# Ledger of designs, part 29: VH-VL binders against q58102

Target 1, 198 residues: q58102
Amino acid sequence: LMDVHVLFSGGKDSSLSAVILKKLGYNPHLITINFGVIPSYKLAEETAKILGFKHKVITLDRKIVEKAADMIIEHKYPGPAIQYVHKTVLEILADEYSILADGTRRDDRVPKLSYSEIQSLEMRKNIQYITPLMGFGYKTLRHLASEFFILEEIKSGTKLSSDYEAEIRHILKERGESPEKYFPEHKQTRVVGLKKEI
Short names: E, the ipSAE of ESMFold2; O, the ipSAE of OpenDDE; V2, 0.75 times the mean of E and O plus 0.25 times the DockQ between their complexes.

## First folded at step 15 (VH-VL; framework fv_concizumab)

Design M2 (at its last look DockQ between E and O 0.65; V2 from the best seeds 0.00; counts 0 for: pae O 8.1 > 2)
Fold by ESMFold2, look of step 15:
Structure M2 (fold): chain C 198 residues (1-198), chain A 120 residues (1-120), chain B 112 residues (1-112)
Amino acid sequence: as target 1 above (198 residues)
Amino acid sequence: EVQLVESGGGLVKPGGSLRLSCAASGFTFSDYYMSWVRQTPEKRLEWVAYISTSGSTIYFPDSVQGRFTISRDNAKNSLYLQMNSLRAEDTAVYYCAREPWYEDEAFDYWGQGTTVTVSS
Amino acid sequence: DIVMTQTPLSLSVTPGQPASISCKSSQSLLHYEGKTYLNWYLQKPGQSPQLLIYEVSNRFSGVPDRFSGSGSGTDFTLKISRVEAEDVGVYYCMQSIQWPYTFGGGTKVEIK
């Protein structure tokens, strides 16, 4: 039974990735990253309990998201900063865990590793990096998520959100910036229940 | 085939109330986000209410916040808009509109609309 | 709120000729995950709005290929390569990148 460590935000994509890996015979361990800025991991803990998977919070150096904020202010666009954080998280986790996964989808642009970046990570760290949703289009993912999950919409970047955006928004506020300039207040989906046993 | 049918529009005096209904058929209603969108006499479109699939998340723009409430009954495939403290500027054709929850953030199907007139 | 500005306000087109409608937003509609949240609707006379184009350039099911969308950032265009009588109506752009959703003011397309 192979252990897999899944980057987990409590959203529909990371949750569906964990479910798929469980159905494939892996033993999923959910990991939520925190940078010590705010306790944003609590929603992910609730979802992990709902799904019935083991979960831990790993606190990484706040300087990672401080640099992300610097990049956003300089470039006036959050994409490169989010990509930087994600890549950095994967590099750090690859020193500890041999099989990593996340909720990256086929049609995602950011955060997403290119094929050459995946090759580099896997070869340098001697790990496997698994993206279970890569082979599916949005209609299939919508159907699968609807079969398993009861979903709720939350406003992007709330303090209770467990994604990278929440802590970066907080740092931007500390610097006197308005996070709304860089992060749209777009809705996002959170798993709040199960329709079907995993 | 997807169908959305609004009802409950009419003439009402300022300060009055009105309840709109939207009957859905031809799809799994409980899998979709629903909105109300109104079209003014000047033909401007304004989004006025949103409700999530379970009804647990609800949003309004400032122009109607505190005056309108939205609800849904998934067992009856029905969407509702309760409008209170109506003003002349609320005069419009009101549409219910369907939104796929998974990254298609567009109103892919609209009802025929029901007319609300707020006049003294 | 994001302001959506459409030009022209109205357009009279000889049948079979092309038409072009501009939509400009007060802020970028590109989300950092790579998706651009710009949609187009057509309201034919006496009908409700119908989805025409989603995510800038994707035609909705059943929409003829004479309709095409393009643009990026804050500047978007809807083109009709050969206007037909059934294309008469009011065209609206809409942004869904952030709350609240907002529409352009509309562009009325007429034949002649």
Scores: ipSAE 0.242, ipTM 0.746, lowest interface PAE 4.3, mean pLDDT 89
Fold by OpenDDE, look of step 15:
Order: structure tokens, then sequence, then C-alpha cells
Structure M2 (fold): chain C 198 residues (1-198), chain A 120 residues (1-120), chain B 112 residues (1-112)
């Protein structure tokens, strides 16, 4: 089996990506990124255990999310900042791993690499970049996730997620900013169990 | 056919308590989020309570927080709303509403409602 | 809380003619992932609310194609291309991006 390193947030999308990759004959290694701001990777660790996949937390430079916070304050919109963080993470990981995957969905706007960006990344770094969910619409993915996983909702801002947003929120707070101004409170779906054997 | 049937409404004095029930049929109840939504006499709709599939996640608006409790029994396909310390402003028709996983954050089916009147 | 404002309060329409309802939110309903959490409901006389549109423009199952939703950010519109007698009732918009979920005040649609 070929090892694939999957960017993993513990959410339904990254979880589904890992499952799909396994079914395709890959050996998924789940990677959660932490920037040393807060231990936001805890939920991802729990989810990885539930899924039965190998999991690793990689700590990257806090400056990355610091810059993201700057971008958010400047643009008053989190999209570009999230895109920046994701691209940066991929660039860094591409130096160490030959096959990378993430939970980018067909209908996602951010984070999402363009076709040109993907080609550039793969050529420059000599890697394979896999986005298993690009063939599925949002509604379909929700349905599929519900078939494979026991899902629960959490309220953003109350329970830390293992995505980039969690640490960025914290940085904004430290700076005297209101994260809610940029990240409205909303529902997030978490994997809390399996309905089917993987 | 998806069906939600509310019951338990009635007349109650301020400070009183009432328990509403919602009986679900025609679908796998445990696969859906459930909420209570009320409609005031002025015909305004107000979200009242949310409960996740397993019941582990519950939300209330500030207007009812601490006074109302929501619960579900998946084995009985039932949703409940315990209302304590009722106020005149709680007077409304109370609907149970279903929220599916495969729909994007919308109530796709509503019951016919049960009327709660709080008056001295 | 997000405030939802609908206009007009009431609308009288000749059968076969189009209708348009506006819904404005006090803050953006756009999630950074690109989804917009705005829904439309219809409450017919003597009935409970029923889902018409979800995520701004998606028709719920069984909803006729004469109904359409559009908009972005904080401004949304529900359109009925050809109003029929069965379309009479009160229309509500709802945001579901942030707790608590909040509804517009409603728009009453009547037939002339």
Amino acid sequence: as target 1 above (198 residues)
Amino acid sequence: EVQLVESGGGLVKPGGSLRLSCAASGFTFSDYYMSWVRQTPEKRLEWVAYISTSGSTIYFPDSVQGRFTISRDNAKNSLYLQMNSLRAEDTAVYYCAREPWYEDEAFDYWGQGTTVTVSS
Amino acid sequence: DIVMTQTPLSLSVTPGQPASISCKSSQSLLHYEGKTYLNWYLQKPGQSPQLLIYEVSNRFSGVPDRFSGSGSGTDFTLKISRVEAEDVGVYYCMQSIQWPYTFGGGTKVEIK
C-alpha cells in the first residue's frame, strides 16, 4: 500500500477523504497542523482514533497564522487568510511527503487550490496532490458522511475545532480583536463514531 | 410519509410548567436533528430549542435558556420540550421541526403545532 | 442576534403575475467556505410552515419551479414567476448561519 498523508481536521470532510483513500488502496496517515498557539489538535486526535488511522500532529511556525490574522484584520474577511495558510502548509509538507491529500470539496471556495496552482505544486515539489472530494457536491458529501459516521454538531467558538480557524481566532483575541467579527458563530459537524466498518 | 405530531399544549398560569411532546413517524428519527420553533400571536416565528441526533448537543436562545429543556427518545421516536417558569411572552403555537443531514441547515418538515397559552 | 428584515409586509398579486419578496440580514450570511445560509418558508392559511428554498436558491423537493431564490451577503430575494391561488400565505426568510436562528417578520401574499 502506498502511504498518503492526509491533512486532517477531524471533521466529516477530511474523515471521508481518508476513508475514500483507504478504499482506493492507499494507506492514510492523518496529519493535523498546529502552530503552537493552542492545543487545537485534540479533537482531531480523538477522531483519528475513532477512524483507526495513524495520526500525527505537525507543529509549524506561529508566524504563519500571525500573518493570517493580519490578513483578516486588513481584509475584514477570512477567505484569503485561510487560503494563505492552507497553501503554505501544503508547500511545507510537500518537502517531506510525496503524496498529499486534503478534504477540499467540489463546492468549496476556500481553501481551494486552482488547477494551475495544483499543477505548479506537483511539478515544483514532485509530489502527488489528491483531493478525493472534488467529485462530489455538498449535499452528496453530507449524505455520504452520515452513512459512514456518527455525527454531532458543535457550536463554533465554544468548542475548539482542529482546523486553522481555531488558532487564528485565538490570535485575534490576544490582539484585542473580536473573532466573532470575522468568524460568525455557526454549527460545525464532528465525527464521534462509526456507523460502518472502514 | 414524514409526520410530526405535537401534543401537550394548553392553558397555564404565569410561573407554571408544561411539557410538550412530538411524535415522529415515516423516517429514521435518530438520523435527524430536531428543533422546536414557536409562532407568536403576532405570527412571528422564533426558534426555541435544538437537539442533535444523540442529544449530546443542545442549544437555546437567551429568551428560554434556563427555563426550557429539550430531550429526545430515539427508541420512541419522540421529542420533548419541558417548559418551566412560563411567561406571558411564551404564548405561541409550538412546532417541532426536522433538520436533515443532507439538507443545508433548514427545517424540511414541521408538525401541525400545539398551542400554549400563558395567562393569569 | 442577526436581524432579518422582510419587505414588503404584504403583497396583493393578480393570478399569473410575478411576485418578489426581499429579505435583508443585519450581517452577512456567507460562510467563509462559500455557503450562504438563507432559507425561505411558506405558511399557507391554517397550515404549518413548509420549506421552499434552502441555501438561497435551492428548491426543496416538490416545490414548483415558478419559485426561485437569489441574493448574496445580506440581500436576498424570493421570486414567484407566476403566482397561483395555492401560493397564498405568509412567506418567511430564515438565517441558519448563526445561533440563534432567526426569522424575518413575514410577507403576506394575497390574490387580487
Scores: ipSAE 0.014, ipTM 0.569, lowest interface PAE 8.1, mean pLDDT 91
ESMFold2 (binder alone), look of step 15: mean pLDDT 93; pTM 0.953

Design M3 (at its last look DockQ between E and O 0.51; V2 from the best seeds 0.00; counts 0 for: pae E 9.7 > 2, SAP .503 > .496)
Fold by ESMFold2, look of step 15:
Structure M3 (fold): chain C 198 residues (1-198), chain A 120 residues (1-120), chain B 112 residues (1-112)
Amino acid sequence: as target 1 above (198 residues)
Amino acid sequence: EVQLVESGGGLVKPGGSLRLSCAASGFTFSDYYMSWVRQTPEKRLEWVAYISTSGSTIYFPDSVQGRFTISRDNAKNSLYLQMNSLRAEDTAVYYCAREPWYEDEYFDYWGQGTTVTVSS
Amino acid sequence: DIVMTQTPLSLSVTPGQPASISCKSSQSLLYYEGKTYLNWYLQKPGQSPQLLIYEVSNRFSGVPDRFSGSGSGTDFTLKISRVEAEDVGVYYCMQSIQWPYTFGGGTKVEIK
C-alpha cells in the first residue's frame, strides 16, 4: 500500500483525485500549503475530515508568495505567478515525499506543468508525480463529482479559500494594490459532504 | 431539446410583489447553474440573480439585493424569482438563463421571457 | 463593475457585405493565462437573446462560420463576413469574468 501526498485545496478536483487514488489502492495523505500570511487552510481542514483522509498543513516561507505578488505587479496578470508558486511548492515537497499528486485537470483554467517539466521534476528529485484527472473531460469530471460529493460554490479570493490566491491577494492589499485588478472574482467549488462511500 | 419557459409576469404597483417561475425541460436541470437576466425598455440587458446547482450559493447585484429572492426546485425542474418592494426601474422582460455547470461562464440557453411592468 | 462599451450603436449593411462590431471592456477579461471571458449574443427582432460566440472566438453550436470573434485583453471584435437577412438584430457583448456579469449597450444591425 503506497502512501501518496496530495496537494489539497478542499475543492472538487483535489478531493476527486484523492478519492480516485484511494480506490486505486494508494493511501492518500492530504497536504494544504500555507505561507503564514493568513489562515487560509481552514476550509480544506473541514473537507479533509469529511473525506476521512489524514491531513496536514505545511507552512512555507512567505517570500514565495511575496515574489508571486512582485510578478503580478510587474507583469499585470496572475498566471505566471500562480505557476511559479505551484512549481516551487512541488520542488519543496519533492525533497520530503516520494509520491506527490494534485487535482490538475486536462481542461484546467490554471496553467499546469508541461510533460517535460513533470519529467524534469521526477528525474531530478527521484519521485513520482501523479495527476489522476488528466485523462478526463469535463463531462466525466462533472459526473464523478456529482456522484461522490455535495458541492458548495464560493467566490474565489475570499479570506477562507485554501488556494494560493487568497494569501497573494492579501499581500497585494498590504502593498496598496487592488487585488480585483489582477484576480477577478469567479465561482469556485468546495466539497461539503459525501453522497457515496469512498 | 433544451427548453426554458418563464411565467408569472404582469402589472404591479410600486412596492408590490411578484413571483416569476421558469419551467425547464430537455436537460438534467440539477446539473446547471441558473440565472435571471432582465431587459429594460431601453433594451439594456442586466443580470439580476444567480443560483448554484444545489441552491446552496446565491448572488445578486446591488440593485436588487435584499428585495429579490431566488430559489429552485430540482425535483420539479423549476426556477423561481420572488420580487419584493418593486420599483419602476424593475420594469423589464425577465429571462431565465442556463449556465453550464463546469467552469464555463456564459448563458448558453435563454427562455422566451416574461414581462414585468411596475407602474402606479 | 466592469463597463462594456460597444461601437457602433447601429450599423446599416448591404446584404452580402461584411460587418464589424467592436466591444471594449474597462478591465482585462483574461483569467490567469487561460480563458478570456468575453461572449457575444444576438437578439433577433421579437426573440430572446441567443449565444453566438463564447470565450472570444468559439462559435456556439449551429452558428454559421460567417461569424467570427477576435481580440484580447480589453478589445474585442465580432465580424460577419457576409451579412444575410437573418442576421438582423441587436448584438451584445458580455463579460463573465466576475460578478456582476455585465453587457455592452448593444449594436443594432440592419439591412439597407
Scores: ipSAE 0.007, ipTM 0.595, lowest interface PAE 9.7, mean pLDDT 87
Fold by OpenDDE, look of step 15:
Parts: sequence; structure tokens; C-alpha cells
Structure M3 (fold): chain C 198 residues (1-198), chain A 120 residues (1-120), chain B 112 residues (1-112)
Amino acid sequence: as target 1 above (198 residues)
Amino acid sequence: EVQLVESGGGLVKPGGSLRLSCAASGFTFSDYYMSWVRQTPEKRLEWVAYISTSGSTIYFPDSVQGRFTISRDNAKNSLYLQMNSLRAEDTAVYYCAREPWYEDEYFDYWGQGTTVTVSS
Amino acid sequence: DIVMTQTPLSLSVTPGQPASISCKSSQSLLYYEGKTYLNWYLQKPGQSPQLLIYEVSNRFSGVPDRFSGSGSGTDFTLKISRVEAEDVGVYYCMQSIQWPYTFGGGTKVEIK
């Protein structure tokens, strides 16, 4: 089996991506990024266990999310900052892994690489970048996720999510900023079990 | 056809208790989040309670926190709202409403409602 | 809590004419760039509320194309291009970005 390294947040999208890749004949290795700010990878670890995939936490430079925090304060919304972090992470990982994947959806706006950016990344780094969910609409994804996963809804901020937001929030707090100003408390979906064998 | 049918409403004195039920049909009940939403006599809509598919996640607004409990029986396709320590301001038509989890179509289907009147 | 403010309180429309309802939130309903948690409901006389629009501009299944939603951040609009008799009722906006969910006060639409 060909190994694929999947950026994994423990959420339904990255989980579904891993499952799809496995069904396609790949061997998914789940990767959660941590920037050494807080141990926000815990949720992802739990979800990885539920899914039965290999999981690794990679620690990257705190400066990346520090810059993200600066961007958020400047722009007053998190979009550009999240995009920056995601792109940076992909660039770094592309130096180590030949096949990368993430849970970017067709209708997502951030984070999301453009076609040109994807081509550039693949050519420059000589990698394969796979976005399994790019070809699916919301209805299809809903169906697929419902077939494979037991899902729960949680409020953001109540539990540490294993996405970039968690550590950025912490940095903002350290700076005397109110994360809620930039990251409204909202609902998040997590995988808490399997309905079907993967 | 998706159907939600509330029951259990009635007249109750302040401090009293009431249990509402919602019977679901026409869809896989266990695949959806559920909420209670009430409409006051002044026609204001107020979210009252949320419960996840498994029931492991529950939320209330401050107005009912500690007084109301929400539960579900997926085997019976039923949603419940136990209301204790009722107050006059709890007087309303209570709706059960369905919540999809992926595409944010809150609340895509509502019941016809059951009336709760809290009065001395 | 997020406060949702609708205007006008009521409007009377001649059949076939357009209608517009405004909804403003006390804080942004945008989460990241790709999702905004604003929904519209219609409650017809003697009925329960029904979903019209979700995420600002998406028509729910079965909703006629004469209904459209727009807006961003804290300012949103529901438009009916040609009001019909069946469109009579009270329209509510709702935010679902954070707990507790909160509704606007409603806008009553009547036919002249």
C-alpha cells in the first residue's frame, strides 16, 4: 500500500478523507500539527484511535501561529491567517512526505489552495497533494459521514479542537486580546464512534 | 414525509412540572440533532434546548438551565423535555425541531407545537 | 447573547410587488470566510415556522425562487421578488453561530 499523510484535526472532514483514501487503496497516516503552544492534539488522538489509523503529532515553529495572530489582529477576521498557516504547514510537510492529503471540501473557502497553488506546490516539491472531498457536495458528504461515523456536536471553546484555531486563540489571550472577537463561539462536529467498518 | 408531533402541554401552576414529548417519523431519528424551541404569547421565538444524536451533548440557555432537562429515545423515535420549577414566563407554544449536522439547515422541520400555560 | 433586530415590524404588499426585510445582528455571524450562520423562517397563519433560507442565501428544499437571501457580517436581507398570497405570515431571522441561538423579533407580511 502507498502511504499517504493526511492532515488530521479529528473532525469529520479529515476523518472522512482518511476513510476515502483507505478505500482507494492507500495507507493513511494521520498527522496533527502542534505549534508548541498548548497540547491541542488530544482530540485528534482520540479520533485517530476510533478510526484505527496511525497517528503522529508534528510540532512546528511557534512563530507560524504567532504570525497568524498578528494577521488576525490586523485583518480583524481569521481567514487570511488560517490560510497562511495551512499553506505554510503544507510547504513544510512537503519536504518530508511525498503524498499529502487534507479535508478541504469543494465549497470551502478557507483554508483552501487554488488550482495554481496546488500545481505550484506539487511541481516545486515533487509531491502529490490529494483533497478527497473536493469532488463532493454537501449532501453527499453528509450521507457519507453518516454512513461511517457517529457524530456529536460541541460548542467551540468548550473542548480543545485539534485545528490551528486552538493554539491561535491561546496566543491571542496571552497578548491580552479577546479570541471571541475573532473566533466566535460556534458549533463543531466531532467523530465519537464508527457505524461501519472502515 | 418528515413528521414531528408534540404532546404533553397543558395548564400548570407556577413551581409545577410538565413533561413534553415529541414523536418523530419519516426519517432516521438517530441521525439528527434535536432541539426544543418555544414561541411566547408575544410571538417571540426562543431556543430552549439542544440534544445531540446520542444524547451525550446537551445545551440550554440560561433562562431554563437547571430547570429543564432534555432527553431522547432513539429506539422509540422520541424526544422529551422535562420542565420543572415552571414560571409564568415559560408560557409558550413548544416546538420540537430537527437539526441536520453537516449543512447548517437549522431547523429544517418543526412540529405543530404543544401549548404550555403557567398561571396561578 | 447575540441580538437580532428585524425591520420593518410589518409591511403590506400588493400582490406581484416585491418585498424586502432587513435583519441585523449585534455581532458578526461569519465563521471563517466560508460560512455565515444566518437563517430565515416563515410562520404562516396558524402554522409552525418553516425554514426558508439557511446560511444567508441558500434556499431550503421546496422554497420558490422568488425568495432570496443576501448579506454579510451583521447585515442581512430577505427579498421576495413577487409577493403572493401564500407568502403572508411572519418572517424571522435567526443566528446559529453561537449558543444560545437567537431569533429576530419577526416581520409581519400582509397583502393589500
Scores: ipSAE 0.028, ipTM 0.656, lowest interface PAE 4.0, mean pLDDT 91
ESMFold2 (binder alone), look of step 15: mean pLDDT 92; pTM 0.947

Design M4 (at its last fold request DockQ between E and O 0.78; V2 from the best seeds 0.00; counts 0 for: pae O 3.3 > 2)
Fold by ESMFold2, fold request of step 16:
Structure M4 (fold): chain C 198 residues (1-198), chain A 120 residues (1-120), chain B 112 residues (1-112)
Amino acid sequence: as target 1 above (198 residues)
Amino acid sequence: EVQLVESGGGLVKPGGSLRLSCAASGFTFSDYYMSWVRQTPEKRLEWVAYISTSGSTIYFPDSVQGRFTISRDNAKNSLYLQMNSLRAEDTAVYYCAREPWFEDEYFDYWGQGTTVTVSS
Amino acid sequence: DIVMTQTPLSLSVTPGQPASISCKSSQSLLHYQGKTYLNWYLQKPGQSPQLLIYEVSNRFSGVPDRFSGSGSGTDFTLKISRVEAEDVGVYYCMQSIQWPYTFGGGTKVEIK
């Protein structure tokens, strides 16, 4: 049974990735990243318990998200900053773990590594980077989510949200910026239950 | 065949209350987020209330926050809007509208509406 | 709240001629993950609104291909390549990127 470390937010995509990897014979270990700004990992911890996977929170240098905030203020658009954070997180984790995964989807734009970026990461770090959802389009993902999960909505950017956005919004606020200028108060999902055994 | 049927509208004095109902059929009601959307006499559309599939997440715009409540009974395929402390600006046709639960953030079907008139 | 502004307020179109409706938002409707949350509805006379186009340019089931949507960021356009009698009504744009969801003021399309 091969160990895989899954970047985990507690949302539907990272949860489905973990489920698929388990069914493929991997032993998933869920990792939620925190930057020490706010305790944004709590919803991910709850979902990990619901799914029945081992979970840990890894705290990385706050400077990573401080730079992301600088990028957002300069460019007036959060996409490049989110991409920067995700790539940096993968580089750091690749020093520790030989098989990494996340919830990146076929039709995603950001965060998403290009083919050449994946090849570079794998070759430079001697790791495997697995994106289980890359082979699936919207209809398949909807069907799989409906088979496994009970989902609920939350506002994006709450301090209990476990993606990178929550801590970046907090830093923007500390700097006197209005986070809502860059990050809409959009609904997000979290997995709150299982319909089917994993 | 998808059906959404609103009822409970009528004439009410300012400060009064009404309870609207929406009966759903022809689809799995519990797979849909539900909203109430109203259309003013000037033909403007205004979103009024949102409720998640389980009923655990509810949102209102500031214009009705604290005066309206929304609920659903998935066993009865029914959506409700309790409107209290009604004002003249609440006069509108009220539609129930469904939003698919996954990632389809639009209203794909609307009911025929029920009219609420607030006047003294 | 995101303000949605439609122009023109009304159109009077000779049958078979094209029509174009503009919708502008006070903030970008592009989410950084790449999706743009702009939808179009048509309300025919005496009817409730019905979904026409979702996510800028995708026609909903049963919508004729003479309807097309385009745009990005804050500027969006609905086009009808050849207006027919059944296209009469009020057209609304709507943003769903954030709560509260908001609609444009409407564009009334009439046949001359």
Scores: ipSAE 0.445, ipTM 0.822, lowest interface PAE 2.9, mean pLDDT 90
Fold by OpenDDE, look of step 15:
Structure M4 (fold): chain C 198 residues (1-198), chain A 120 residues (1-120), chain B 112 residues (1-112)
Amino acid sequence: as target 1 above (198 residues)
Amino acid sequence: EVQLVESGGGLVKPGGSLRLSCAASGFTFSDYYMSWVRQTPEKRLEWVAYISTSGSTIYFPDSVQGRFTISRDNAKNSLYLQMNSLRAEDTAVYYCAREPWFEDEYFDYWGQGTTVTVSS
Amino acid sequence: DIVMTQTPLSLSVTPGQPASISCKSSQSLLHYQGKTYLNWYLQKPGQSPQLLIYEVSNRFSGVPDRFSGSGSGTDFTLKISRVEAEDVGVYYCMQSIQWPYTFGGGTKVEIK
């Protein structure tokens, strides 16, 4: 089996990515990034356990999300900041792992690497970057996720997700900012069980 | 065919209680989130309650928080709304509405509604 | 809470003519992932609301192509290219990006 390191947030998309990779014959290693701000990786840990995949939390420099917070305050929009964090994370991980994957969807806007950015990353770092969900529309993904997972809805801001947003929100609060100004409270989907064995 | 049928509405005095039911058919009830939405006499629509597939996640607006409870019985394909400490402003037609788990289609199907009147 | 404001309150349209309804939100309905959480519902006389459009511009199953949605951020529009008798009713916009979900006040569409 070929090991693949999957950026994992505990959400349905990264979970589905891991499952797809497993079915393709890879050995998924789930990686959740933490920047040492808050222990936001807990949800991902639980989900990884449910999925039955190995999970690792990697702590990166807090400066990355600090910069993200700066960007958000400047732009008044989180998109570029989230893109920056994701790209930075990939660059760092590419120095250690040869095959990286994430849950980027076909219809996603952010975070999402362009084709040219992907080529650049792969060539510069000599890695394989896999985005299993890029070939699927939202209806298909809905169907697939419903086939594999028991899903629950959570409200953002009440329960911390294991994505970049969680720690950025906290940094903004520390700075006297209102995260809701930039990150509206919205519902999120989490995996709480399996409908069938992977 | 997706069907949602509400029942349990009626006339109640302020401070009273009422329990609404919604019977679902034509789909796998346990695969969908469910909500209650009410329509006031002035025809305003107000979200009232949300419950996840397993019932582990529940949300209310401030207007009904602490007074209303939402529950479901997936084995019976039923959704419930227990309303306590009812107020005049709770007077409305109450709809049960289906929510797919995916974030795109909210309230894709509604029941015909049941009328709740709170009056002294 | 996000306030949804619809205009006009009522609209009388000759059959076959177009109609346009505006919905404005007090804050952006755009998520950083790119989705915009704005939905349109129609409540026909004597009926319950029914979903017409989700995520600004996607027609729900069975909705005729004469219905279209557009907009971004805080400004949204529902258009009916050729109004038919069956289109009579009250139209509501709704935001679902933030709890609590909130609806517009409605726009009544009638036939002349």
Scores: ipSAE 0.068, ipTM 0.663, lowest interface PAE 3.3, mean pLDDT 92
ESMFold2, look of step 15: ipSAE 0.427; ipTM 0.800
ESMFold2 (binder alone), look of step 15: mean pLDDT 93; pTM 0.950
ESMFold2, fold request of step 16: ipSAE 0.415, 0.419; ipTM 0.812, 0.808
ESMFold2 (binder alone), fold request of step 16: mean pLDDT 93, 93, 93; pTM 0.948, 0.947, 0.948
OpenDDE, fold request of step 16: ipSAE 0.023, 0.067, 0.023; ipTM 0.642, 0.658, 0.622

Design M5 (at its last look DockQ between E and O 0.69; V2 from the best seeds 0.00; counts 0 for: pae E 3.3 > 2)
Fold by OpenDDE, look of step 15:
Structure M5 (fold): chain C 198 residues (1-198), chain A 120 residues (1-120), chain B 112 residues (1-112)
Amino acid sequence: as target 1 above (198 residues)
Amino acid sequence: EVQLVESGGGLVKPGGSLRLSCAASGFTFSDYYMSWVRQTPEKRLEWVAYISTSGSTIYFPDSVQGRFTISRDNAKNSLYLQMNSLRAEDTAVYYCAREPWLEDEYFDYWGQGTTVTVSS
Amino acid sequence: DIVMTQTPLSLSVTPGQPASISCKSSQSLLHYEGKTYLNWYLQKPGQSPQLLIYEVSNRFSGVPDRFSGSGSGTDFTLKISRVEAEDVGVYYCMQSIQWPYTFGGGTKVEIK
């Protein structure tokens, strides 16, 4: 089996991505990024255990999310900042891993690499970049997730998710900003169990 | 057919308590999030409470936080709202509303409502 | 809290004519993932509210195609292409991007 390193947030999308890759004959290694701001990787760690996949937390430079916070304050919305963080993370990981994957969906706006960006990344770094969910819309993915996972609703901003948002929020707060201005507290889906064996 | 039937409304004095119930039928109750929404005499709609499928996640607005509790019994297809320390401003028609998580169709079905009047 | 403002407060429409209702939010309802969490409800006289539109422009099951929703960011519109007698009632917009969920004040639609 070929190892694939999956960017993993513990959410249903990254979880489904890992499951799909497993079914395709890959050996998923789940990677959660932490920037040393807060231990936001806990949710992902728990979800990884539920899924039964290998999980690793990689700590990257806090400056990355600091820059993201700057961008958010400047632009007044988080899109470009999240894109920046994701791209930066991929660039860094591409130096160490040959096959990378994430949970980018067909209908996602951010984070999402364009075709040209993907091609550039793969060529420059000599890697394979896999986005298993790119062929699926929101409805299909929710259906699929419901077939494989036991899901619960959580509130963003209150319960620390293992995505980039969690640590950026914290930085904004440290700076005297109101994260809610940029990151509305919204519902998120958490995987709390399996309905089927993977 | 999806049905939600509220009950338990009535007249209560300020500081009093009341328990509302919502009986669900026509769908798998345990697969849906549920909320309470009230409509004031002025016809304003206000979200009151949310509960996840398992009941592990609950949310309230500040206006009722600490006074109201929401619960569900999936085996009985029932949703509950315990209201304590009632105030005049809590006077409203209270609706139970269904929230599917597969689609972002918030409050896709509502009950007929039950009236709560808080008055001295 | 996000404040939802609807205009007009009331609208009298001749049957067969179009109607338009505006809803404005105090902050953007666009999530960075791309979804916009704005819903429309209709409360007919003597009835409970019912879902018409979700995510700005998606008609709920059973909703006639004469109803349409549009908008982005903080500005949204519900349109009825040809108002019918059964469309009488109060229309509410609602945001669901941030807790607490909040509703507009409502727009009463009547037939002339």
Scores: ipSAE 0.033, ipTM 0.648, lowest interface PAE 3.1, mean pLDDT 91
Fold by ESMFold2, look of step 15:
Structure M5 (fold): chain C 198 residues (1-198), chain A 120 residues (1-120), chain B 112 residues (1-112)
Amino acid sequence: as target 1 above (198 residues)
Amino acid sequence: EVQLVESGGGLVKPGGSLRLSCAASGFTFSDYYMSWVRQTPEKRLEWVAYISTSGSTIYFPDSVQGRFTISRDNAKNSLYLQMNSLRAEDTAVYYCAREPWLEDEYFDYWGQGTTVTVSS
Amino acid sequence: DIVMTQTPLSLSVTPGQPASISCKSSQSLLHYEGKTYLNWYLQKPGQSPQLLIYEVSNRFSGVPDRFSGSGSGTDFTLKISRVEAEDVGVYYCMQSIQWPYTFGGGTKVEIK
């Protein structure tokens, strides 16, 4: 029974990844990243309890999301910054954990490692990096999420989202920027219950 | 098969109130995100209210904030819009509209509309 | 709020001829995850709006292939390769990248 450490936001994709890995015979351990800016992890903790998986919050250096904010201000677009944070988180976790996973989807553009970036991470760190949702299209993922989960939305940019965006928005506000300029107010998912036994 | 039927429109004086209803059929109502969209006499479309599947998330644009209330009764397949402190600018055809999924942010079906006229 | 500007305000088209409608947004409709949140609706005379195109270029179920959408960022186009009598009505673009959702002012298409 192999332990897998799953980057976990409490949304439908990271939750579905954990469920699939459980069904495949792994033992999932959920990890929510925080940067010490605000306590953005609380809803992810609640979802982890609902799913019945072990969960912990790892606090990383605030400088990571401060650099992300610098990138957003310079590029006028959040994509490169979100990609930078995700890659940096994976690099750091790869020093401690031999099997990592997340909720990256086939149709995602950011955050998403290319095939060569995955190979580099796995070879340099001697780990496995698993993206269980990559084999499924949009219709299948919608179907699976609807089968397993009771979903609610949260408004993007609330202090309660656990997906890097909340803390980056906070830093942008500290710098006198309007986060809405870069991160539109948009709905995001929250898993609040189960329809089906895991 | 999918049907959305609005009712409750009519003539009302400024400062008055109306309650609109939308009866849904032909689909599992509780799985869908619902909105109210209005069309002015000039044929402009304006999104005026939003409610999540469970009712836990609600949104109003500034133009109606504090005057309109949205609710749903999933057991009765019904959506409601309570409109208070009505103004002449609220004169419009009011549609209920549905969004199919969290990530599918478009209105795939609209009702036939109910007319609200605010006039002295 | 994101302002959506449509041009032209009206078109008078000979049946069988092409039509093109422009929609411009005051800011990008591209979400960093990769979706572009631009949709098109048609309101036929005496009817409710109906979904035509979602996410820039995807035809909704039952929409003929003479309708096509294109564009990116802030600039979008709806094309009708050959206008038919049933295509008469007002066309609206809508952004759904952020709340509040906002619509263009409409483009009336009529037959000569």
Scores: ipSAE 0.376, ipTM 0.803, lowest interface PAE 3.3, mean pLDDT 91
ESMFold2 (binder alone), look of step 15: mean pLDDT 93; pTM 0.949

